# VHH binders against q96p44r230to412: the designs that were tried, part 30

Target 1, 183 residues: q96p44r230to412
Amino acid sequence: GFDILLGLDVNKKVKKRIQLSPKKIKGYEVTSKVDLSELTSNVFPEGLPPSYVFVSTQRFKVKKIWDLWRILTIDGRPQIAVTLNGVDKILLFTTTSVINGSQVVTFANPQVKTLFDEGWHQIRLLVTEQDVTLYIDDQQIENKPLHPVLGILINGQTQIGKYSGKEETVQFDVQKLRIYCDP
Short names: E, the ipSAE of ESMFold2; O, the ipSAE of OpenDDE; V2, 0.75 times the mean of E and O plus 0.25 times the DockQ between their complexes.

## First folded at step 21 (VHH; framework vhh_lunsekimig_d3)

Design l5 (at its last look DockQ between E and O 0.86; V2 from the best seeds 0.86)
Fold by OpenDDE, look of step 21:
Structure l5 (fold): chain B 183 residues (1-183), chain A 123 residues (1-123)
Amino acid sequence: as target 1 above (183 residues)
Amino acid sequence: EVQLVESGGGVVQPGGSLRLSCAASGFTFSSYSLYWYRQAAGIERELIAAIYSSGHTYYVDSVKGRFTISRDNSENTMYLQMNSLRAEDTGLYYCARKEYKYVPGTYEVYDIWGQGTLVTVSS
């Protein structure tokens, strides 16, 4: 698996910590003054497998559309993204597609609104070659089909906590952001 | 309003050097990755260099070792130092910033461009 927070050196870049004790860091308070970006090749040197699990633990007050996690092409286009739409209180999953290069899956189940209550929640996306399943706080929410995917190009950037379509950083708190390769 | 303005183009002999500038305004300059493109006559615009927000850079093979992309965040300006220029480097050079917007089922991509600056390499 991959620790995305570690790969992006969040512990070095983020000054504000969420602590359980003086010696135990629970998470990070990310501010707009921080840029959490890295070359994808430094985070995912072999790219991503066709099947994987994305896991995040975060809280936020953002009322706009933002990418919690995204992998961009060399020229800044999304290949993979987990997007939180604070306007409609839905979650978008972007990935590659053999049909037209990209596909966006919308999770608009009423339970998705839970993510936007400003509390800590766990997002888990089980991605396979055929579908993607959204879990929130260990509860299965929805399963959506996927078109066959392409491998990602790793010569662009990986970013977390960015406004969608832009590169300003959003304010949010994060404890965990990981990819597991054996779902 | 986002704005990019290129300058520094001109006529130079093969083997010469030029330094292009891109003055940016209307957005948080230091937060963004920026790109240099060029377009030769009758050819599609091509990406030649990028400087990412993380500080990493990209160069197309044809300019590696000759061109250097850099930025001054305090001046909201990106640069392209071009050395050992060749005839095939002739073209209109653009700086760019990317933007995209999610729409149902997909997303739309937008490129923000300047007016371009002309580089002519000729003996």
Scores: ipSAE 0.919, ipTM 0.955, lowest interface PAE 0.5, mean pLDDT 96
Fold by ESMFold2, look of step 21:
Structure l5 (fold): chain B 183 residues (1-183), chain A 123 residues (1-123)
Amino acid sequence: as target 1 above (183 residues)
Amino acid sequence: EVQLVESGGGVVQPGGSLRLSCAASGFTFSSYSLYWYRQAAGIERELIAAIYSSGHTYYVDSVKGRFTISRDNSENTMYLQMNSLRAEDTGLYYCARKEYKYVPGTYEVYDIWGQGTLVTVSS
């Protein structure tokens, strides 16, 4: 697997820590002054398989549309993204597609709105060759089909915490951001 | 208003050099990756170089070793130093800032472009 926080060197770039329990300090307070970007080849040198699990634990107050995680092409287009839409309180998943290069899946089940209550939440996306399943705080929310995917290009950037389609950093708190390749 | 303005184009002999500038305004320059494209008559714009907010650079093979992209965040300006110019480098050179928006099923491109600066490599 891959630890995206480690791969983007978050421990050196983000100075402020968050205590998660009386006996454990874990988590990062990301401010708008930090750039959490790295070459994808340094984070995912072999790319990603068509099946994987994305897991994140975060809290945020932002009410705009932002990418919690994204992998961009060399020319700045999304290949993979997990997007939090604070306007409509929905989650978007972007991945590659043989049909038109990319596909964007919308998770609009009313339970998705819980992500936007400013509390800590876990997101789990189980991505297979045929579909993607969203879990929030260990509750299965929705399953959506996928068109066949293409392999990702690794010569662009991987980023976390960016406004969608833009490169300003979102203020948010994060504990975990990880890919598991073992289904 | 977000604006990009290219300058520094001109006529040069094969083997010569030019330095292009892209002056930016209306956004937080240091936060953004920036890109040089070129367009020969009758073809689509092609990416030739990028400088990412992280400081990493990218070049297409046809310009690698001859062109150098750089930026000065204190002057909100990106540069393209072009050496060993060839006739095939003739074209209109654009700088770009990338932007997109999600729509149902996909995303739409809203990139911001300058007006371009013309480079002519004459024999």
Scores: ipSAE 0.816, ipTM 0.914, lowest interface PAE 0.7, mean pLDDT 91
ESMFold2 (binder alone), look of step 21: mean pLDDT 82; pTM 0.787

